# VHH binders against Type II methyltransferase M.MthZI (mthZIM), part 28

Target 1, 355 residues: Type II methyltransferase M.MthZI (mthZIM), of Methanothermobacter thermautotrophicus (Methanobacterium thermoformicicum) (p29568)
Amino acid sequence: MKTTHRIYFKNSADMNELKDKSINLVVTSPPYPMVEIWDRLFSELNPKIEETLIDEEDGLRSYNLMHEELEKVWHEVDRVTAPGGVVIINIGDATRKIGKKFQLYPNHVRTIDFFFDRGYQVLPFIIWRKQSNKPTKFMGSGMLPPNAYVTHEHEYILIFRKEGPRQFKTEEERKLRRESAYFWEERNQWFSDVWTDLTGVSQRLNHKNLRKRAAAYPFELAYRLINMYSIMGDWVLDPFLGTGTTMIAAACAGRNSIGYELDHNFKDLIESRINETLKLSNEIVMRRINDHIEFIREKNGKYYSENYKFKVTTRQEQDIRLYYPRTYKKIKNNEFEFFYQEVNPKKERQSKLNI
Short names: E, the ipSAE of ESMFold2; O, the ipSAE of OpenDDE; V2, 0.75 times the mean of E and O plus 0.25 times the DockQ between their complexes.

## First folded at step 19 (VHH; framework vhh_7n9e_1)

Design j2 (from i4 with T100D; at its last look DockQ between E and O 0.01; V2 from the best seeds 0.00; counts 0 for: pae O 14.4 > 2, placed apart)
Fold by ESMFold2, look of step 19:
Structure j2 (fold): chain B 355 residues (1-355), chain A 119 residues (1-119)
Amino acid sequence: as target 1 above (355 residues)
Amino acid sequence: DVQLVESGGGLVQAGGSLRLSCAASGFTFSTDWMYWGRQAPGKGREWVSGISGSGEYTAYASSVKGRFTISRDNAKNTLYLQMNNLKPEDTALYYCARGDRWGDYFDYWGQGTQVTVSS
């Protein structure tokens, strides 16, 4: 098995390298409007934004202008997304004081409105609760009502579907779909509408707030979403690639990917992360297998994996196949091919102390 | 508690060198990627360099590649940045940051150490 991964270092408001309806899944996190660390980026894209933030102190106008810049990208996302394709956007609302007025700027609402107005189905989405996401700056009057404020410590993982459920028309497609299944207990964990188990803060004796959060998300977040909403061989797009997390997760999951990143300085980091991830990729699939074996030991499983002969909970898990990237080659500047090996659980469990 | 403490900053003439250190505690240092970032006055945060948990893989921003060298000593839980051929554009508050084993990083930075490069 082979996958292809391409990076374009440019503004994703123009994705003319991509054909219409060519992408099966989008997983991304944009710059967050009205979050201070992004002010410079938005002002460089549209100098009027700096004027509205600093000279006019007009938070609502700034918010609207920043979203207009993002919507240029969302128009391109709409163009390239195939029918039945899924668009997933991780975004947080901003709490901010402009002039004398504090308020929340509801980035998730504006994003939902964009896709809903264009006929996308808004699917049940996930609240990502993360205590390490930001230090709270806005307590208002603290202990004195009524001018105190709720601490804002979550983000949204918004999920949109274009033109109804995806169809799988050939036996080859249906076979790939069955092989791309996940375990019953993974479904129970992953398809929860609140995620609290993905944090960058130590959960032991944690009494500290984190400093200002960047917009990036961890590997495991991307890896879950890619497994949840795509099949092996699908094309995954991240128009705000950043440090490469979505591409690395797609490669580990046996999906093709395309990323857009404005900052060419990340090129070296992405390549180095790819190299490290190849070394570790077998460990993630073995962890999934080992976790399953522990889970099914506690349960009275009725079915067996056709490929690996351990028990499974449901009929739909019987055809699961797991692959990991073993090597890659650089085809062109910023383009990579990954080559895969299917896991062998018995051999790889016996050699758990790999040297 | 996770703690990151940067040191080694100072004033240096253009063309000179400095070595920054970051003492880390409160987590398993040897398995996680570590990073350096910087923030110049009036500018946003800029990623500078990263290094894998084992030290085997490194990465640099284009503006510093060939001039800066990231390294780590896992026995001492310490991250380093050797900065050579410094330019006035390198003037900034330098921060170290914690990552994870995959190379993701969380928004947790030390207090920073100031580097000022004179013309």
Scores: ipSAE 0.424, ipTM 0.813, lowest interface PAE 3.8, mean pLDDT 86
Fold by OpenDDE, look of step 19:
Structure j2 (fold): chain B 355 residues (1-355), chain A 119 residues (1-119)
Amino acid sequence: as target 1 above (355 residues)
Amino acid sequence: DVQLVESGGGLVQAGGSLRLSCAASGFTFSTDWMYWGRQAPGKGREWVSGISGSGEYTAYASSVKGRFTISRDNAKNTLYLQMNNLKPEDTALYYCARGDRWGDYFDYWGQGTQVTVSS
């Protein structure tokens, strides 16, 4: 088994490299409108944004203009997403003072409206909390009513489905789907509407020349979502690739991926992470297996996996196959292939004992 | 080793029909996009049709749209091209190829089968 990964360093408002309905899953985190760190980026896209922010101090107008830029990308996302495909957008609302006015700018609402109006099925979304190290928990008037504000510390994982549930028509596809199953205990964890176990990795990109702040969501977030809403061999798209987290997660999960990044300076970083993917992927798969083994020790599974020779909770878990990339090859300047091996729990355990 | 072997070509009169086959071996056929291309005398290679691994998605060049139908049998590792209402302009060596879903990259080609359409 192999997967292919492609990177385009360009504005994802134009995905002319991708055919219509060619993507099975989109997992992305855009720059958040009205978050100050992205003001420059948005202003470069549309200079009116800077004018409205600075000169006019019109936050609403700025907000709308920024979303218009994102919506250009979402149009392409819509175009390239296959029927039955899923679009997942991690997005946070922005709290900001523009001029003398403090308010929350509801990015998740605007994004939901965009896809809902276009006929997508809005599925239950996930809220996750970023562990903010900011000591200032209290904003506004402190202990005096009524002018204090609620601390905003969560982000939204918005989930949209295009044209109903995906259908698997061939036995090969069905087999692949079965092999792509997740464990029962994973399902219970992942399909919760609130994730509390993700730690926001403030990736301080120490690299002098890189945009100081890549809106990087945690690897685990992307990895879970990819496993939840795709099968092995699917194509995952990230229109805002950044440091490459979605791509790495896709690779680890045995999915293909395409990423767009506006800033070509991220190339070296992404490539460096690709190198690290081999080690990471093995660790992840082993962790999943070990966690399951521990789980089953405590709970009597009713079914048996012949492949891994352990009990599972449901019949749907019996055909689970976990792969990890063993090697990779750079095919083109912006194209990589990973080659996979199925995990052998017995062999892998032995190797850890010998270290 | 990856092998693609085309068959089904021949001489046909304008308005006639042919069905091409491509037998694939040496790789997991069902996961790959497959394509038909053709090369006419004195012309470069042009793509004709593509089909996704599952067969769910198909694509056609404008010149053959409505006349040609691409299909596949993954159990038999075989790609097909039904060509109806053939025209002299369809005369070419027809190739089967494995490629990406974008049709930008082809890593394996067959030897081709000759299709000749007489006016």
Scores: ipSAE 0.000, ipTM 0.212, lowest interface PAE 14.4, mean pLDDT 88
ESMFold2 (binder alone), look of step 19: mean pLDDT 84; pTM 0.848

Design j3 (at its last look DockQ between E and O 0.04; V2 from the best seeds 0.00; counts 0 for: pae O 15.3 > 2, placed apart)
Fold by OpenDDE, look of step 19:
Structure j3 (fold): chain B 355 residues (1-355), chain A 120 residues (1-120)
Amino acid sequence: as target 1 above (355 residues)
Amino acid sequence: DVQLVESGGGLVQAGGSLRLSCAASGFTFSTDWMYWGRQAPGKGREWVSGISGSGEYKAYASSVKGRFTISRDNAKNTLYLQMNNLKPEDTALYYCAKGTRWGDRYFDYWGQGTQVTVSS
């Protein structure tokens, strides 16, 4: 088994490299409109944004202009997403004072409206909180009503489905789907509408020339979503690849991936992370297996996995197969292949005990 | 019509410096990313550097990082590439390119190029 990964350093408003309806899953986190760290980026796309922010102090106009830029990308996302495909967008709302006016800019609402109006099924989304080590600062009038503000600390994982549930018509596809199943306890955790266990890794990219703050969502976020809403061999797209988190997660999960990134400075970083993917993937798969083994010790499973020689909770778990990349090859300047091996829990455990 | 005209190339000794210029016309220069690429003899065109419309963001290929500096003058519609500590491996035809893409297969517009030759 192998997967292919491609990186394009360009504006994802133009994905001419991708065919219509060729993507099975989109997992991405765009720059958030009206978040100050992205003002310059948006202004580079449309100078009117800077004018409305600074000169006119018109937050609403700025907000709309920024979303117009994102919507160019969403149009391409729509074009390239296959029927039954899923589009997942991690996005936060922005709280900001423009001029003398403080308000929340509801990025999740604007994004939902875009896809809803185009016929997507809006599925239950997930809320997660970034654990900030910063003491909660009270905003507004403090202890005096009515002008104090609620502290906004969560982000939204928005989930859209294109043209109904995905259909699996061939036995081969059905087999891959069965093999791509997740454990019952994972489902119970992942399919919660609130995730409380993810830590926002502020990746301070210490590299002088990299965007000060890559709004990188955690690896675990991408990894869960990929397993939840795709099967092995699928194509995962990230129009805002950043540090490459979605791609790495896809590789770890045995999925193909395509990423777009506007900033060329991320190339070396992404490639560096690709090099680390082999070790990471093995660790993740082993963790999943170990966690399951621990879980099943406490809960008597009704079914049995012949592949891994342990009990599982449901019949749908019986065919689970976990793979990890063993090697990789750079095929082109912007293309990588990973080659996979199926995990052998018995062998892997023995190797760890001998270390 | 979009026009890009490169200049400033020449023969230089290893360790030397050159400054390339690209005069742009036919589009709103100040809003677009601009790029430098190069093509060495027998090799494909490769990306060298990029700069955002305002100049806030700069990017470099690993091979030239720390040696080359990209800049622009939006008032003059001109793109620059300061090349320091030149090496024989830098010998190539250097192109100015317009757009939001990188790589020769993705560039929409580029100039005729200016030849840079670095002698050992």
Scores: ipSAE 0.000, ipTM 0.232, lowest interface PAE 15.3, mean pLDDT 87
Fold by ESMFold2, look of step 19:
Structure j3 (fold): chain B 355 residues (1-355), chain A 120 residues (1-120)
Amino acid sequence: as target 1 above (355 residues)
Amino acid sequence: DVQLVESGGGLVQAGGSLRLSCAASGFTFSTDWMYWGRQAPGKGREWVSGISGSGEYKAYASSVKGRFTISRDNAKNTLYLQMNNLKPEDTALYYCAKGTRWGDRYFDYWGQGTQVTVSS
């Protein structure tokens, strides 16, 4: 098995390298309008934005102009997304005082409106409570009503689907779909409408498992979403690639990917992250297997994995196959080819115990 | 609370060297990617360098590669940037930033910065 991964260092408002209807899944997090750290980026894209923020102190106009810049990218996302394709956008609202006026700027609403107005189905989406240093807290009048304010500390993972449920027309596609299934307990954890610290409640575990309450990690976020909304061999796009997380997660999940990143200086960082993550890729899939084995021991499942011979909870889990990228080739035009090995749970568990 | 405190900036002649430090607290320093960024007068913020939690992997912006070296001392919870052969174009406010274990978003947490000024 082989996957292809391409990076284009340019503004994703123009994705002419991609043909219409070629992408199965978009997973991305754009710059957030009206969040102060992004003001310079938006002002460089459209100098009028700086005037509206500083000289005019016109928050609504600034908000609209910033979203107009993002909507150039969303138009290209719409063009390249295949029928039945899924678009996932992680975005936060901004709470901000412009001049003497404080308000929330509802980035998630504007983003939903864009895709809804273009015929996308808005699917149940996720509220993500993430750990952060400290959000900006606007208390207003504090203990005195009615001018006090709620503290806003979450982000949205918005989920849109183009033109109805995806169809799987060939036996090859249907086989890949069955092999791309996830475990019942992963489904129970992942398809929750609130994510906090990307952790789950472990069933009655001993003291050693108390340390397993994992913190929220952006890689795990992308990895979950890619497994939830694509099958092996699918094409995943991130028009705001940044440090390469979506591409790396797609590679670990056996999907092809394309990323756009405006800042050419991230090239070395992305390559360094690929190398570090590739060394750990087998551990990612083995952790899923080990967690499942621990879970199913107590559940007393009645079906078996056809490929790995451990118990599973449902018939839909019987054909699960897990692959990890073993090596990759760097191609001269910011293109990578990843080469895969199927996990061998018996051999890998023995090797780990002996080391 | 995550805290990042930069130091070591100053005035230096072109061709000279400086070593920046970033003292970190409020998180498990040794597991997370750390970054340096800078902001020149009148320009946007730009990424300069990054280093993995173990220190095994390092990355640099094209404009500084070969001249700057990022490092970390996990025993002291301190990030460093050795800056050699400095140019006037390197004049900027330099800040450190905390990433995650996987290095996913390097600007979620940053310090107040330390000024570096390179004279001709």
Scores: ipSAE 0.000, ipTM 0.472, lowest interface PAE 12.0, mean pLDDT 83
ESMFold2 (binder alone), look of step 19: mean pLDDT 83; pTM 0.842

Design j4 (from i4 with T58K G99P; at its last look DockQ between E and O 0.05; V2 from the best seeds 0.00; counts 0 for: pae O 14.1 > 2, grease 24.9 > 24.2, placed apart)
Fold by OpenDDE, look of step 19:
Structure j4 (fold): chain B 355 residues (1-355), chain A 119 residues (1-119)
Amino acid sequence: as target 1 above (355 residues)
Amino acid sequence: DVQLVESGGGLVQAGGSLRLSCAASGFTFSTDWMYWGRQAPGKGREWVSGISGSGEYKAYASSVKGRFTISRDNAKNTLYLQMNNLKPEDTALYYCARPTRWGDYFDYWGQGTQVTVSS
């Protein structure tokens, strides 16, 4: 088994490299409109944004202009997403004072409206909180009503489905789907509408020349979503690749991936992470297996996995197969292949005990 | 028609400096990212540096970081590459490029300017 990963350093408002309806899953986190750290980026896309922010102090106009830029990308996302495909967008709302006016800019609402109006099924989304070590800043009038503000600390994982549930018509596809199943306990955790266990890794990109803040969401977030809403061999797209988190997660999960990134400075970083993917992937798979083993010790599983020689909770788990990349090859300057091995829990445990 | 004309190359000793220029025409220069690439003998074309339309964002390959500086003059439709502390491994044909729809770094490029660094 192998997967292919491609990186395009360009504006994802144009994805001409991708065929219509060729993507099975989109997992991405765009720059958030009206978040100050992205003002420059948006201004580079449309100089009017800077004018509205600075000169006119018109937050609403700025907000709309920024979303117009994102919507160019979403149009392409729509074009390239296959029927039954899923589009997942991690996005946060922005709280900001423009001039003398403080308000929340509802990025999640604008994004939902875009896809809803185009016929997507809006599925239940997930809310997660970034554990910020920042002292709870009381905003507004402090202890005096009515002008104090609620602290905004969560982000949204928006989930859209294109043209109904995906159909699996061939036995091979059905087999891959069965093999791509997740454990019952994982399902119970992942399909919660609130994730509280994700630690927002503020990737302070210490690299002087990199954007101070990549819209980086945690690896675990991307990894869960990929397993939840795709099967092995699928194509995962990230229009805002950043540090490459979605791609790495896809690779770890045995999915193909395509990423777009505007800033070439991320190339070296992404490549470095590709190197780390081999070690990471093994650890992740082993963790999943170990967690399951621990879980099943406490619960009497009704079914049995012949592949891994342990009990599982449901029949749908019986065919689970976990792979990890063992090697990779750079095929082109912007294309990588990973080659996979199936995990052998007995062998892997023995190897760890001997270390 | 998009035209890119590179200049400023030459022979220089190791440790020396060169400044490359690229004159652009046939498109709205001030709004587009521009790139420098190079091709050494026997090697493929590689990305060297990029700059956003306004010049606010700059990017560099690891091999040239700290030594090369990309800049632009939008009024003159000109892209620049200041190359300091040149090394023999910097010897290459240098190209100016505009990114196109097709995602390759070098869809549009000029004839290039030769940079040769002697040891």
Scores: ipSAE 0.000, ipTM 0.245, lowest interface PAE 14.1, mean pLDDT 87
Fold by ESMFold2, look of step 19:
Structure j4 (fold): chain B 355 residues (1-355), chain A 119 residues (1-119)
Amino acid sequence: as target 1 above (355 residues)
Amino acid sequence: DVQLVESGGGLVQAGGSLRLSCAASGFTFSTDWMYWGRQAPGKGREWVSGISGSGEYKAYASSVKGRFTISRDNAKNTLYLQMNNLKPEDTALYYCARPTRWGDYFDYWGQGTQVTVSS
């Protein structure tokens, strides 16, 4: 098994390298409009934004102009997304005082409206209540009503689907879909509309093992979303690639990927992170197997994995196959081909017993 | 509360060296990548260097590769940047930073330490 991963160092407002309807899944987190750390980025994209923020102190105009810049990218996302494809955008609202006026700027609403107005189905999405290290607090009048404000401590993982449920018409496609299934207990954990610290569910199920932190929590979120909304061999796009998390997660999940990043300085970092992840990839993927074996020990499953001979809960889990990227090679500038090995739970169990 | 405190900046002549430090507290320092960034006058923030939690993997912006060396001491919760062969274009306010929840951008950094390189 092989996957292809490409990085384009350019503004994703123009993704002319990509054909129409070529992408199965988008997973991304853009710069957040009206969040102060992004003001300079947006102002470099459109100098009028700085004028409206500083000279005019016009929060609404600034908010609209910033979203217009993002919408150039969302138009390209719409063009390249295949029928039945899924677009996942992690975005937070901004609380901010412009001049004397404090308000929330509802980035999630504007983003939902963009895709809804273009015929996407808005799927149940996730409120990600992060325990932020430094939440923005605007107290208002504190303990005196009615001018106090709630603390803003969550973000959204918005989920959109283009043109209805994806169809799998050939037996080859249906087999690959079955092999890409996830375990019943993973479904219960992952498909919750509220996610907290480590998970939105199963928080008491032994999250005490610090050695599992080798896969950073942000990686885990991208990896989860990719497994939830794509099958092996799918094309995953991140138009705001940054340090490469979506691409690395796609590789570990056996998906192809494309990323756009404006800042060429991230090239070395992305490659270094790829190498770190490859060293840990078997461990990352085997964690799913090990967690399942522990789970199914207490549940009397009536079906068996065809490939690994442990019990599974449902018929849909019988064909699950898991692969990890073993090596990669650089095909050309900023393009990578990854080569995979199927997990071997029997060998892994025997190796641990022999230690 | 998360705190990142940079130190070691100053005025130095072109070709000189400085070693920056970042003392970290209020989070688990050893598990994630840590970064240095900088902001030159009138410019946006620029990523400079990163190092993995273990210290095994390092990365550098093309403009500083070969001249700067990132390191960390997980026992002391301290991040370092050794800057050699400094150039006037390295003049900037330097920040240490931790990754965002996606790991793709900074979500917190210190107040910075000023580095000024004269001809």
Scores: ipSAE 0.394, ipTM 0.796, lowest interface PAE 3.7, mean pLDDT 85
ESMFold2 (binder alone), look of step 19: mean pLDDT 81; pTM 0.825

Design j5 (from i4 with T58K; at its last look DockQ between E and O 0.04; V2 from the best seeds 0.00; counts 0 for: pae O 13.3 > 2, grease 24.5 > 24.2, placed apart)
Fold by OpenDDE, look of step 19:
Structure j5 (fold): chain B 355 residues (1-355), chain A 119 residues (1-119)
Amino acid sequence: as target 1 above (355 residues)
Amino acid sequence: DVQLVESGGGLVQAGGSLRLSCAASGFTFSTDWMYWGRQAPGKGREWVSGISGSGEYKAYASSVKGRFTISRDNAKNTLYLQMNNLKPEDTALYYCARGTRWGDYFDYWGQGTQVTVSS
């Protein structure tokens, strides 16, 4: 088994490299409109944004203009997403003072409207909170009503489905789907509408030449979503690749991936992370297996996995197969292949005991 | 009509420096990404460096990172490439290119300026 990963250093408003309906899953986190760290980026796309933001102090106009730029990307996302495909967008709302006016800019609402109006099924989304070490800042009038503001600390994982549930027509596809199943306890955790266990990685890119901030979300976030809404061999797209988190997660999960990134300076960083993926992927798979083993010790499983020789909770778990990349090869300047091995729990446990 | 005119190339010894210029006309220079590319004998064209309209974002090929610096003067509609610590491998025809608003696609190229680095 192998997967292919491609990186395009360009604005994803133009994905001419991708065919229509060629992507099974989109997992991405765009730059958030009206978040100050992205003002310059948006202004580079449309100078009017800077004018409305700074000169006119018109936050609403700025907000709309920024979303118009994102919507160019979403149009391409729509074009390249296959029927039954899923589009997942991690996005936060922005709280900001423009001039003398403080307000929340509802990025999740604007994004939902875009896909909903185009016929996507809006599925239940997930809210997650970034664990901030920052002391709770009381905004506004402090302890005096009515001018204090609620602290905004969560982000949205928006989930859209294109043209109904994905159909699996061939036995091969059905087999891959069965093999791509997740454990019952994982489902119970992952398919919660609130995630509280993700730690926001402050991606302070210490690299002198990189953007101070990448639209980065935690690896675990991407990894869960990929397993939840795709099967092995699928193509995962990230229009805002940044440091490559979605790609790494896809590789770890045995999925292909395509990423777009505007800034070429991320190339070396992404490549370095590709190398680290080999170690990471093994650890992740082992963790999943170990967690399951621990779980099933406490719970009476009704079914049995012949492949891994342990009990599982449901029949759908019986065919689970976990792979991890063992090696990779750079095929082209912006194209990598991973080669996979199936995990052997007995062998892997023995190796850990010897360390 | 879009025009890009490169200058500043020449013969230089290894370890030396050159500064390339590109004069742009026929479009709104200050809003467009601009790029330097190069083509060595027997090789394909490769990108070298890119800069956003305002100059806020800069990108470099790994082969030139730390040695080359891209800059621009929007008032003069001019793109620059400061090349330090030049190597024989840097020998190429250097092109100025206009990037599309949306990335690393190039729609216009200049005629190029020759850079030759002797050992």
Scores: ipSAE 0.005, ipTM 0.234, lowest interface PAE 13.3, mean pLDDT 87
Fold by ESMFold2, look of step 19:
Structure j5 (fold): chain B 355 residues (1-355), chain A 119 residues (1-119)
Amino acid sequence: as target 1 above (355 residues)
Amino acid sequence: DVQLVESGGGLVQAGGSLRLSCAASGFTFSTDWMYWGRQAPGKGREWVSGISGSGEYKAYASSVKGRFTISRDNAKNTLYLQMNNLKPEDTALYYCARGTRWGDYFDYWGQGTQVTVSS
């Protein structure tokens, strides 16, 4: 088994390297309009934005112009997304005072409108609440009504599907789909419309204390979404790649990936993170197996995985196979090929018992 | 609360060296990638360097590779940037940051420490 991963260092408003309808899943987090740390980036993309923010103090116009820049990317996302493909966008609203006016700028509404108006099905999506995320808050009049403000501390994980449910027409596709299933208890945890449990610290790592080496925020977020909405061998796109988390998560999940990143300086960082992840990849993927073994010990599972010799809760879990990237080759044009090995829970369990 | 406090900046002649420190508190320091960034007068913020939670994996922007060394002391919850062979182009306000958000957004920044390199 092999996957391919490509990085293009350019503005993703132009993704002409990608053919129409070639991408199965998009997982991304764009710059957030009206959040101050992104003002310089948006102003460099469109100098009018600086004028509207500073000279005119026109928050609504600034918000609209920033979204127009993002929508250039969303148009390309729409072009490259295959029928039945899923687009997942992590985005937060901004609370901000421009001039004398305070308000929330509803980035999630504008993003939903873009895809909904173009015929996408809006799927149930996720509110992501974080204990240590500290967005800007404005109190208004404090304890005096009616001019006090709610503290805004969540983000959205918006989920869109193009042209209806994906079809799996060949036996090879159906086999890959069955092998790409997730455990019942993972489904219960992952398919919740409010997530409060992601801290960037992995739980239940093995006794070698690999927790600290696998606790990169936000790897687990991307890894869940990729497992939830794609099958092995699918192509995952991140038009705002950044430090490479989506690509790294796709690799650990046995999916191909493509990323766009404007800042070429991230090349060295992404490769360094790939090397760290490769060293830990077996333990990262094996965590799912180990968690299942612990879960199923207390349950009366009705079905059996011949692949791994343990009980499972549902018939759909019987054919699960998990692979980890064992090695990779760097090839031209910022392209990587990863080579895989299937996890071996029998060997791991035997090793633990021989201490 | 998360706190990142940079120190060690100052005025230095071209070709000289300087070591920056970032004291961290309010989170599990040893698990997170940590970063240095900088902002020159009138310019946008530029990523400089990053280091994994364990300290085993490091990365540098092209403009500083071979001259700057990132390191961390997880027992002291402190991030460092050793800057050698400084150039006037390195003049900037230097920030440390925690990479705790979805891969390409820094949640927390310190107040920064000024580095000024004179020719």
Scores: ipSAE 0.395, ipTM 0.791, lowest interface PAE 3.6, mean pLDDT 85
ESMFold2 (binder alone), look of step 19: mean pLDDT 84; pTM 0.847

